# VHH binders against q9y6x5, part 264

Target 1, 379 residues: q9y6x5
Amino acid sequence: LPPKLLLVSFDGFRADYLKNYEFPHLQNFIKEGVLVEHVKNVFITKTFPNHYSIVTGLYEESHGIVANSMYDAVTKKHFSDSNDKDPFWWNEAVPIWVTNQLQENRSSAAAMWPGTDVPIHDTISSYFMNYNSSVSFEERLNNITMWLNNSNPPVTFATLYWEEPDASGHKYGPEDKENMSRVLKKIDDLIGDLVQRLKMLGLWENLNVIITSDHGMTQCSQDRLINLDSCIDHSYYTLIDLSPVAAILPKINRTEVYNKLKNCSPHMNVYLKEDIPNRFYYQHNDRIQPIILVADEGWTIVLNESSQKLGDHGYDNSLPSMHPFLAAHGPAFHKGYKHSTINIVDIYPMMCHILGLKPHPNNGTFGHTKCLLVDQWCI
Below, E stands for the ipSAE of ESMFold2; O stands for the ipSAE of OpenDDE; V2 stands for 0.75 times the mean of E and O plus 0.25 times the DockQ between their complexes.

## First folded at step 11 (VHH)

Design T6 (framework vhh_7uia_1; at its last look DockQ between E and O 0.82; V2 from the best seeds 0.00; counts 0 for: pae E 9.2 > 2, unsure alone 63.2 < 65)
Fold by ESMFold2, look of step 11:
Structure T6 (fold): chain B 379 residues (1-379), chain A 124 residues (1-124)
Amino acid sequence: as target 1 above (379 residues)
Amino acid sequence: QLQLVETGGGLVKPGGSLRLSCVVSGFTFSSYAMAWVRQAPGKELEWVSSIGGSGGSTYYEDSVKGRFTISTDNAKNTLYLQMSSLKPEDTAVYYCARAYYKYHSGEWEPFDYWGQGTQVTVSS
């Protein structure tokens, strides 16, 4: 009877894959629920920042996970996808699983959603898996469904993360129809398995399920490289992150570094921190470096070396190629409804509403998602 | 002490009907999802139908939709499977099972207790 929510992310699932590939299982899921065709995500359009934005409702400058690679000059701490466990990085916000499990008679479960194996504000998800990419989707799903079925206090909020189609999108590029068709068919089969498992266990009636993603993917090419070493010597700066948004910490006068970079390529925008466009909401955090370089779509910033990536993300969040989708099913959601767009930060207040949680201050707008919900007037 | 006892199997002709029963003791019946699972000769176990706790929503695998109906009688602690329009491919041992994960043989299993099974044979 208590409201329950399962939040699922398939990393790098570009919104238009739904139109360009076959998804019989996902389409059945959508048919009995809701679809948001485009979710406008946050800049930079990278994995760690966008997953944290979903669960906090905050822009990256506000939640502090501003990239997959970060440096803090005061503490000398480094953050990366292999060094992400220090709560220092995560403590600028409170993710929904922390708020949820601090409520009386509630717990939270997690299968590898970014941050769920970190004790944020000294609070770690009640049930969780340590991140390990070798763990199968079936094992992640088995643990999540076990926790949803068996736990006391009951698990009312659960997360499930899967690395595809992002990994394959980087390897093959989104325009490789043969390989991406194979990858996306496997993902659709996993969605079918998810739904069948929930039905087999008697969970389907009372569980709200959101299937979404953090970003899309764009095609890259060896013909679209920006060679940073051709413009500036390594000795003038520390490189915190490289492509497609480079984070530059000057070792010499910032204006000198900027001047060496500003004419480097017509396919790269160079911003002093104070000049970063306001629409990015990417300025007011000390973890954002004094200079950033933003490559045009499909261009790769390199250090005088070739790139092995055929697909990438992280670009301007206005680009349709960077946008994921959102589908949802459950007692809180309408059946057979399609919606054109929401902002990724809008997901958080919607989830708080479904779970009966008071949201922390955030950048989302509950009104943007009202039409998805059966208990709301759509005006 | 937990017990699940199936009855109601037998021989029927194609197009016929049977009602399987599973009498349950040793746990609060309405607190758990319950399932029917079958095994045809030489085949793997196949989930057939589930019902949520307290007689909640019902679910069916595709090949039995519209032909089979799962239900409960909480006063009798009994799970039912009403089978109609039976086909030869429905021939199997039918098990009643409780949906609750249990660790077994190095992995978690979704059904922790099973009945002994009841044979359903559909032949002309």
Scores: ipSAE 0.006, ipTM 0.567, lowest interface PAE 9.2, mean pLDDT 91
Fold by OpenDDE, look of step 11:
Structure T6 (fold): chain B 379 residues (1-379), chain A 124 residues (1-124)
Amino acid sequence: as target 1 above (379 residues)
Amino acid sequence: QLQLVETGGGLVKPGGSLRLSCVVSGFTFSSYAMAWVRQAPGKELEWVSSIGGSGGSTYYEDSVKGRFTISTDNAKNTLYLQMSSLKPEDTAVYYCARAYYKYHSGEWEPFDYWGQGTQVTVSS
């Protein structure tokens, strides 16, 4: 039988939630599989960029999804969560579901993973759902399991996306133990439902399942605000993205805009595009604006508006609060093995290996995940 | 044309054993995962056990782990459920079902074909 892989993302699941809360179902999943305790994601640590990095193995500057909100100065196009359907934004890379879809006797399926309802390189998964946040996890799971079970050609790669605990993290803040406990309990129950469904259908044994996330969540406060309006008149620039990494498009001389912003706050670093630190791998793309502002952890960049978020993400990708986890189970994975850390781009070459796909050029290192796989030697 | 027929049910004392059989016809037995599902009086349908089409993968609900064993005989097109250490709470109609996910009559169904069921009663 051809190898099969289901990739599941729970948005905004911070790695240390596993240490601070109880997850009976997920822990059972881990016990019979593998765990990577911390996954270093890509900068910026936002939803669209990191989900695309998972399935491409590329840094954001390379796959071209550099933020949840983007602007292309040449075409004058805008990208946002409500305007993400133009292949223009996605075509700078080839995601794994496209690679898989193009193979003989294989097909891909997707339940609302970012980019999966868009034809990329003129290819779209044979089975997919148009994104709709109102659709329940159950319905998404039902479709995915139906496709995994009934499809011809067989679905060999599938993605499943869920918006929690990210939405609640934003609303309550990650330090709200009472509310987040309830939210995370629900997530664990969903994992239980997933495992149970796969077992009921006889899919569990032959299916590789990865459960991961795109980023974590840090606590924000109304006492930690950076007001740009106190530093520069809004008529001097266009805001492409706001917080915690602001993308600035100057309407006047770039140097003048920079000089007005560079000392705006001791809790914000201001970079000209060419001066963005190399470790971010966030420089070599035209979609990155001439000036970016990076707020310190827990600080929020605002205009003359109050922020309603008690939690946020998008900060420096070296911060532990930004890191998700990865757990996996299936024929390709060891049982009862835990790993300290990998880079999020390392997931792509691992998935390609599992599926027997030739990976496109990528920034991942297969060696980082070898210890997770039963067919590989590990030190 | 497709048919599932359960047998082996009956009355048994607590601690006793029963072996249920399900003979299938009308499809390639080894190509489908099979399952046992039960319904106790006044309760909802409860998944009990599944076995993969390859015959090697078995799964059980927590309440029957260690007591029930699902198996197949491909040559006989028969699914089995060996039940041991039976308890009164195991009393139910036991159904054999083919695991094939579908949408029907406004709801999702994990199984597309069912037998008529066989009654298992565990009582002193």
Scores: ipSAE 0.019, ipTM 0.319, lowest interface PAE 6.7, mean pLDDT 93
ESMFold2 (binder alone), look of step 11: mean pLDDT 78; pTM 0.797

## First folded at step 13 (VHH)

Design U1 (framework vhh_7uia_1; at its last look DockQ between E and O 0.78; V2 from the best seeds 0.00; counts 0 for: pae E 4.4 > 2)
Fold by ESMFold2-Fast, scan of step 13:
Structure U1 (fold): chain B 379 residues (1-379), chain A 123 residues (1-123)
Amino acid sequence: as target 1 above (379 residues)
Amino acid sequence: QLQLVETGGGLVKPGGSLRLSCVVSGFTFSSYAMAWVRQAPGKELEWVSSIRGSGGYTYYEDSVKGRFTISTDNAKNTLYLQMSSLKPEDTAVYYCARTEYKYSGEWTPFDLWGQGTQVTVSS
């Protein structure tokens, strides 16, 4: 009887792929649901930060996952996306699955959404899978649908994460129409499998489903490299993150490091922490380093080497190439409605409304998503 | 051709030091985490240390913290493991391995391995 929601992410699904490629299964989903054409993500436009913003409704400076690679200046701890399960990194916010489990004695289920295999505020998703990229979409879907149908207390919030089209976007670049067409067709087929599985199991009519992504992708090139070693010697700083947003921890006077970097490349902006543009909401956290470098779209920061990536993300969140989309279907959503733009932080309060949860304080605005919902007046 | 080649193993006395090297060909470190994984006689593979190939972040198994240092020379496409205060229980074949930069807590898939280099700690 309680409302149910499945949140699905296809990592790196650039919004304008919807206009440049055919998605018959996704278009059928949208025709009987809603589409938000652009979702303005948070800065930096990276996987961990934006996935956590979706489920907390917070800017990165507020939820504390400020990059895929981080250093905390107060505790001297290091974070990367490879082997770090320390709850310390995730405890600056309360994600929706924790709220779901604690407010109404409900269960949550997770197939590999970032943070769901970590106990956050001593609460881990009721059902979860430890991250393993070798696990197929089909196996993740099988587990999620099993948990949605066969759980006590009932699973009311479920998440499903898939690494494509991000992995292929990096490998081939978004302008490789032959390879990207193949990859995106496979994703559309997976969406078809998802809908068919939910229908066969009797879940489709009563389940709210959101399909979204964390960021887009832009084309990179060997002709667009910024060699950081030509700007500054390694003895002056510790490198916390490299590209396209470099996080610099000075070993000498901060102003001297800044002066060595600020005019090194016309294709990179160099900011002292306090000078980071307010529109980024990327300043008020100990995990944001004293100097950040922001490469221009399509430029890659390197350490005296070539880059194998033909596509990348992490760039300025005002760039349309960095924007994902959001599609949704279910009893909470209108049918056949298109909306232009929302902020990625707006997804959280909308999901809380659908689930009947009291949201934690957040940076989202419920009013931005109300036109998607059948129980709201949007004129 | 994608290849990892380890060198630098050998026989060393307890309390001694060795530096292992792993030369990488066919890719750069910028999109990968690199790891050292060891296998002692009759035991399962044990993860020892990881580093992002671009530098910055390092991680260590508790038994080697303060004794081992992982590092890269990106210009030479080479991964190092500097081992100090070596103990008999450090005796193992040491493998260089590659993982993808993605997300999560526990990363278990290593998609490219070297041939291994033998480290023996004995007096």
Scores: ipSAE 0.000, ipTM 0.239, lowest interface PAE 11.6, mean pLDDT 87
Fold by ESMFold2, look of step 14:
Structure U1 (fold): chain B 379 residues (1-379), chain A 123 residues (1-123)
Amino acid sequence: as target 1 above (379 residues)
Amino acid sequence: QLQLVETGGGLVKPGGSLRLSCVVSGFTFSSYAMAWVRQAPGKELEWVSSIRGSGGYTYYEDSVKGRFTISTDNAKNTLYLQMSSLKPEDTAVYYCARTEYKYSGEWTPFDLWGQGTQVTVSS
């Protein structure tokens, strides 16, 4: 049997939720597998970019999904959550499900992972669900397990995406213990259902399962707003993305726009593209706009309005609040091993190793994850 | 065609209770998220509560947490808001509205609205 892998994302699952809340089912999963306590994700710490980084092993500047909202000046194309299906946006990289299903006697399945319903390099996931956040976890899981059990050629790589705790983290903020406890308890129950379903179907012992996330969540407040309209007239720029990393396309001289913004708030860094810190790996792509504004943790950039969000993400990827975790179980993984940290781009070469795939050029380091794997010597 | 119809508003004394209903026509909840939004006199619209996943996930603004409960009867395509311990500041027109949650971490703009139902909390 070829090795099989299920990659699961619970969106917005901050790493320290594991120590601040009870997860009996997830802790049982971890006990019989591995845990990486902190995964350092990529800047910006947003959903589309980080999910694509997981499956390509690339920084955002290299895979081209640089934000949840993008503009390409050459083609005049716009990307948003209502306009995310054009392969143009995704074609700067090859995600693992494409590489996988081009192998002899293999297919790939997807339950709503970002990009899996797009024909990337003229190749769409062999089985997939169109995105709809109202479809239950049970239905997503039923489709994934059906495809893992019943497909010819066999499904060897599958993805499963869930919107929580991100949605609740935005609405309540991560510091709302009552609401977040209720939400996280439901997620733990879903993990219990996942494991039980895999056991009942005879998949548990021979399927590798990774449970991870794309980013964390930080607390926001109406007391921490940066009013962009107080600093610059709308007519001087096109706003491509707003918060917490604003993407600014000047309509007038770039230096004039920069000068109007640079002292707008002590809680916001303003960068010309060439001055973006090297540690972000966020400079060398035309989709990154000439000026970006990076809010401090917990601050929200607004256009003279209130924010309805009590939690947000997208901030500096060095912030622990932006970091998710990774847990894994299966024949490829050790039992009862805990690891401190990896980079999110390291997940891709690890998955390629597990599946016996040749990785495309990427930014991950296989050595960072070899201690998780039974077939590797950990020194 | 597509329609949202709110009922159950009225005059209630502080500390009282009301249940709002929103009957949905032309679509089913299983493909959408639903919300209650209110507008107090002279104020902007304020999100109150949302529900998605066929009732699996509910969300509340902070001032109504523990006092209001959002629910659905999916067989009847009806959205409810059970309001308890009502306060004068809850006085508003209450709308039901349709939305979705997207990868971007944002709820889509409300694309379908009811006519609203008045809730007045006063002595």
Scores: ipSAE 0.176, ipTM 0.601, lowest interface PAE 4.4, mean pLDDT 91
Fold by OpenDDE, look of step 14:
Structure U1 (fold): chain B 379 residues (1-379), chain A 123 residues (1-123)
Amino acid sequence: as target 1 above (379 residues)
Amino acid sequence: QLQLVETGGGLVKPGGSLRLSCVVSGFTFSSYAMAWVRQAPGKELEWVSSIRGSGGYTYYEDSVKGRFTISTDNAKNTLYLQMSSLKPEDTAVYYCARTEYKYSGEWTPFDLWGQGTQVTVSS
């Protein structure tokens, strides 16, 4: 039988939550599998970009999902979570579920993973759910496990997505111990439900399961705001994306706009597109705007000094607060092994290996995950 | 037709309790996120609480946390707001509204509103 893999994402699960909160079910999952304590995600550390990086192994400049909000100057198209269904935005890469599905006697399933309800390269997942945040985790889990168990051709790759603890992190901030304890307990319980469901269906021993996240969460405050209106007139530019990384499309001379913004705040770096640091791998795409603003950790870029979030993400991907974790269990993985760090793009070649798929060209390094796998030599 | 109808408002003394109801027609609210919003005299609209459809996750404004409870009855297609330990500053028209959570971490603008129900807390 071909290997099977379930990829699960809990949005906004910061890596150090594992150290600061109790997770009985997740810890049990880890004890019987492997843990990567910190996953360095891609810049910008946002939902759409990082989820697509996980399933493509590419940096944002390469797969073309460079933010949650994008603008293409040639086609005049806009991308947002309210307008994400145009394959135009996704077709610069081939996600793993498409690769998997194009193999003989294989199919893919998805429960609300970003991009899975869009035909990419004229291929849409054999089984999928349209995104709806109000659909319960249980319903998503039930559909995924049904498809894994009863489909023909068999589902060999499946994705499962959940919006917590991201939503709560935004609302309460990651430093709110009382509220986040409650939220994270619920997440752990959902992991318990997942494991129990798989055991009940007889899938647990043979299914490879990865539990991960796209990014972390940092504490924000009303005392840490950067008001762009204090630095530049709104008529001089179009805002494509706002915080904590603003994408600026000048309506006047770019240099003039840059000069008005470069000293706007000591807590914000301003880059011309060509001067974006190489370490971000965030330069070589037409969808990246001429000027980007990058706020320091915990600072919020605002218009009119208005912000209601106590937590946010999207900051420098070297910051620990932006890092998720990865846990895994199944025939492909060791038991009771912990690893310090990998890059988020490393997940793709690992998944391809597990599934026996030939990976598309990618930025991941398979060598970084060898120690997690039973069939590989750990150097 | 899509419709939200609030009931349960009234006059109550400080420290008292009220239970607001919002009956949904034309759609299944379990497929949406629902919220309570209030507007006090001379003040702007203020978000009070939200609940995510069948997921059951609840969110509260800090000023009402521990005092208010948002809930649903699927069988009755009804949203509730149990209010306790009411204060004069809770005086407002209370609206139920429909929304959704997005990948971006934002909530959609409310696309459906009820007519509102008046809550007055006074000694």
Scores: ipSAE 0.690, ipTM 0.870, lowest interface PAE 0.8, mean pLDDT 95
ESMFold2 (binder alone), look of step 14: mean pLDDT 81; pTM 0.828

Design U10 (framework vhh_7uia_1)
Fold by ESMFold2-Fast, scan of step 13:
Structure U10 (fold): chain B 379 residues (1-379), chain A 123 residues (1-123)
Amino acid sequence: as target 1 above (379 residues)
Amino acid sequence: QLQLVETGGGLVKPGGSLRLSCVVSGFTFSSYAMAWVRQAPGKELEWVSSISASGGYTYYEDSVKGRFTISTDNAKNTLYLQMSSLKPEDTAVYYCARTEYKYSGEWTPFDLWGQGTQVTVSS
């Protein structure tokens, strides 16, 4: 029978939550599976970019989803908050569900993973749900398990997305022990429900399950604001994205805008596009703006206003607070194995290996994840 | 002149329903995500619900899911919050706010606020 994989994302699940809170159901999952304690995500450490990196194995400059709000300088198109499902934004890469459907005579299924409700290279996930945050985890799980059991050609790759703990991380901040404890307990209970549903349906023993996330979360404060309006007037630029990485499109000379911003705050770095650090792999794409501002951890860029946001992400990907984890269970994975760190782009070639797919050229390194797999050597 | 004006607040009994409206002027309503934020007596500001610029994506605080519905009427430049099964704990001043709301429930700082409308749930 063909190998099957379910990829689950709990948005904004910071790696060190595993050390600071109790997860009995997740711990039982890991006991007979594998845990990667830290996953080094891509810059910018935001939802759309990192979710697309997981399924393409590419840096943001290569797959083209460079932020949650974007402007393309060549075509003059704007992308904001999923209100435009134009395939143009997603067509710079081939996500794994497209490869799965095209290389194998098999189906893919999706419960709200970013990009799965968009036709990419004229291919949409065989089964999918349009994003709606009011749809319960149970309904998403019911649809995924139904499709895994009742599809022809068979569903071999399935994705499941849940917006917590990110939404609560933004609202309360990751240092709010009382509220985060409640939220994370609910997530652990959902993981318990997931495992029990798969067992009841006879899927558990033959299904590979990956539980991961796109980024972490850091504490923000009203005491840590950077007010752009104190340094530059709105008439000089168009704001493409604001915080914590501001994307600035100058309406006047680029050097003039840069000079107004470069000394605005000691708590952000101001880069001309060509001066963005190479380690970010965030330079070679028309959707990356001529000037990028990068706030220091926990600082929020604002326009003459307060922020209600007590937690945020998007910061430097070297920060441990921005790192998620990865846990996995199934016939492809070792049992009771812990690994320290992988790169988020390494997940894609690992998943291709599990599914028997030929990966598209990517930035991941299969060698980094082979120790997680039963059929591979750790040399 | 950029302006948000909330109406529809009042006194309702527990289990009752109420619809809040926020009329927007001075900007292209359909280009912005919108939010409802409340402040209960003696408490901090609490986010309640957001809707994307397209109206295609809606987000709710856990305590209001299934009871509150956020919606927009772009032709009327109006944001709504339909509240049902109201509880005493829902007593607060409700503010309409403009924001950038993202897929994951990420939001940017609110850059424009209304004056608020009082909702009181009491027998």
Scores: ipSAE 0.007, ipTM 0.299, lowest interface PAE 9.8, mean pLDDT 88

Design U100 (framework vhh_7uia_1)
Fold by ESMFold2-Fast, scan of step 13:
Structure U100 (fold): chain B 379 residues (1-379), chain A 123 residues (1-123)
Amino acid sequence: as target 1 above (379 residues)
Amino acid sequence: QLQLVETGGGLVKPGGSLRLSCVVSGFTFSSYAMAWVRQAPGKELEWVSSISGSGGYTYYEDSVKGRFTISTDNAKNTLYLQMSSLKPEDTAVYYCARTEYKYTGEWTPFDLWGQGTQVTVSS
């Protein structure tokens, strides 16, 4: 029987939530599995970019999903919700479900992981659900477990995406203890449901399960706004993405736009594309705009108006508030092992190893995750 | 001229149904995500639902999941909110708004708003 892996994402699950709230079901999962306390995600710390980095092992400049809103300077295409199913945006990398289907003649299944409802290199997940937020966690789980038990060729890689606690993190902010406690307790109950469903179906002992997230969350405020309209007129640029990383396409001389913006706020860094810090790995792609603005943690970039968000992400990936965690259980993983930190791009080569797949060239380092695995030497 | 015009509000009894419409003009709404946002008397704005420009992705506030359905008709440049099993707590002014929403439930600034339509749920 080939190895099987279920990859679960709870969007916006900040690593520090594990220290500030009780998760009895998740703690039982970890007790007989592994925990990575912090996962250093890729810049920018947004949903689409980091979910695609998890399944490709690539920095955003390499896989091409560089933001949740994008403009490609070569083809003149705009990425928005109306264009997110266009394969053009996703074709700069090969995600693990495509490799799983093509390399080993196995099936993949997906409950709403970003990109799984798009044909990428003419290959779509064997079983998938079109994104619809009204579909319950239970229905997503029922479909995934049915496909894991009843598929030919067998489903060996399955993904499950849930949009909380990100939606509530934005609405209430991560420091709202009352509302976040309620939301996080519901997530822990869903993890309990997941484990019980897998046990009842006889899947638990032979299935590798990874629970992770794409980013964290930080508190925002109406007192921490950066108004671009105070510094530059709209006629001088096209805005491709706004906050907390603004992507600016100049309509006049780039240096003139840069000079108008560079002293706009002490709480924002302004970069010409070639001056973006190397540590971000956010430079070598036509979808990265000529000028990038990076707000300081908790600051929101606006256009002469208030922000709707009490929490946000997208900030510098060195910030602990932007880091998720990773927990895993199954025959491939040690029991009761805790690890401090890995890079989010390291998840892909680890998953390829578990599934017996040859990884595509990637930015991850297998050595960073080998201490989690029973068949590896931790030296 | 950019504008959003909501219609379809009114008085309904608890358990009833109502369909709100929002006609957009001055832009191609299939290029933008659209949202319904409500404001109950004396309370702040509450996001209700969003739909992608393609119509392929929808997102709902927890209290309305299973009861409300958001949809679009691209040929008519019209956004709909079908409301069923209405409760007194659904009483509010409902606004349609333009936003850059991603299917992951991420919020973006609302940059264009309608004038609102009143929904009142009472016996």
Scores: ipSAE 0.006, ipTM 0.408, lowest interface PAE 10.2, mean pLDDT 89

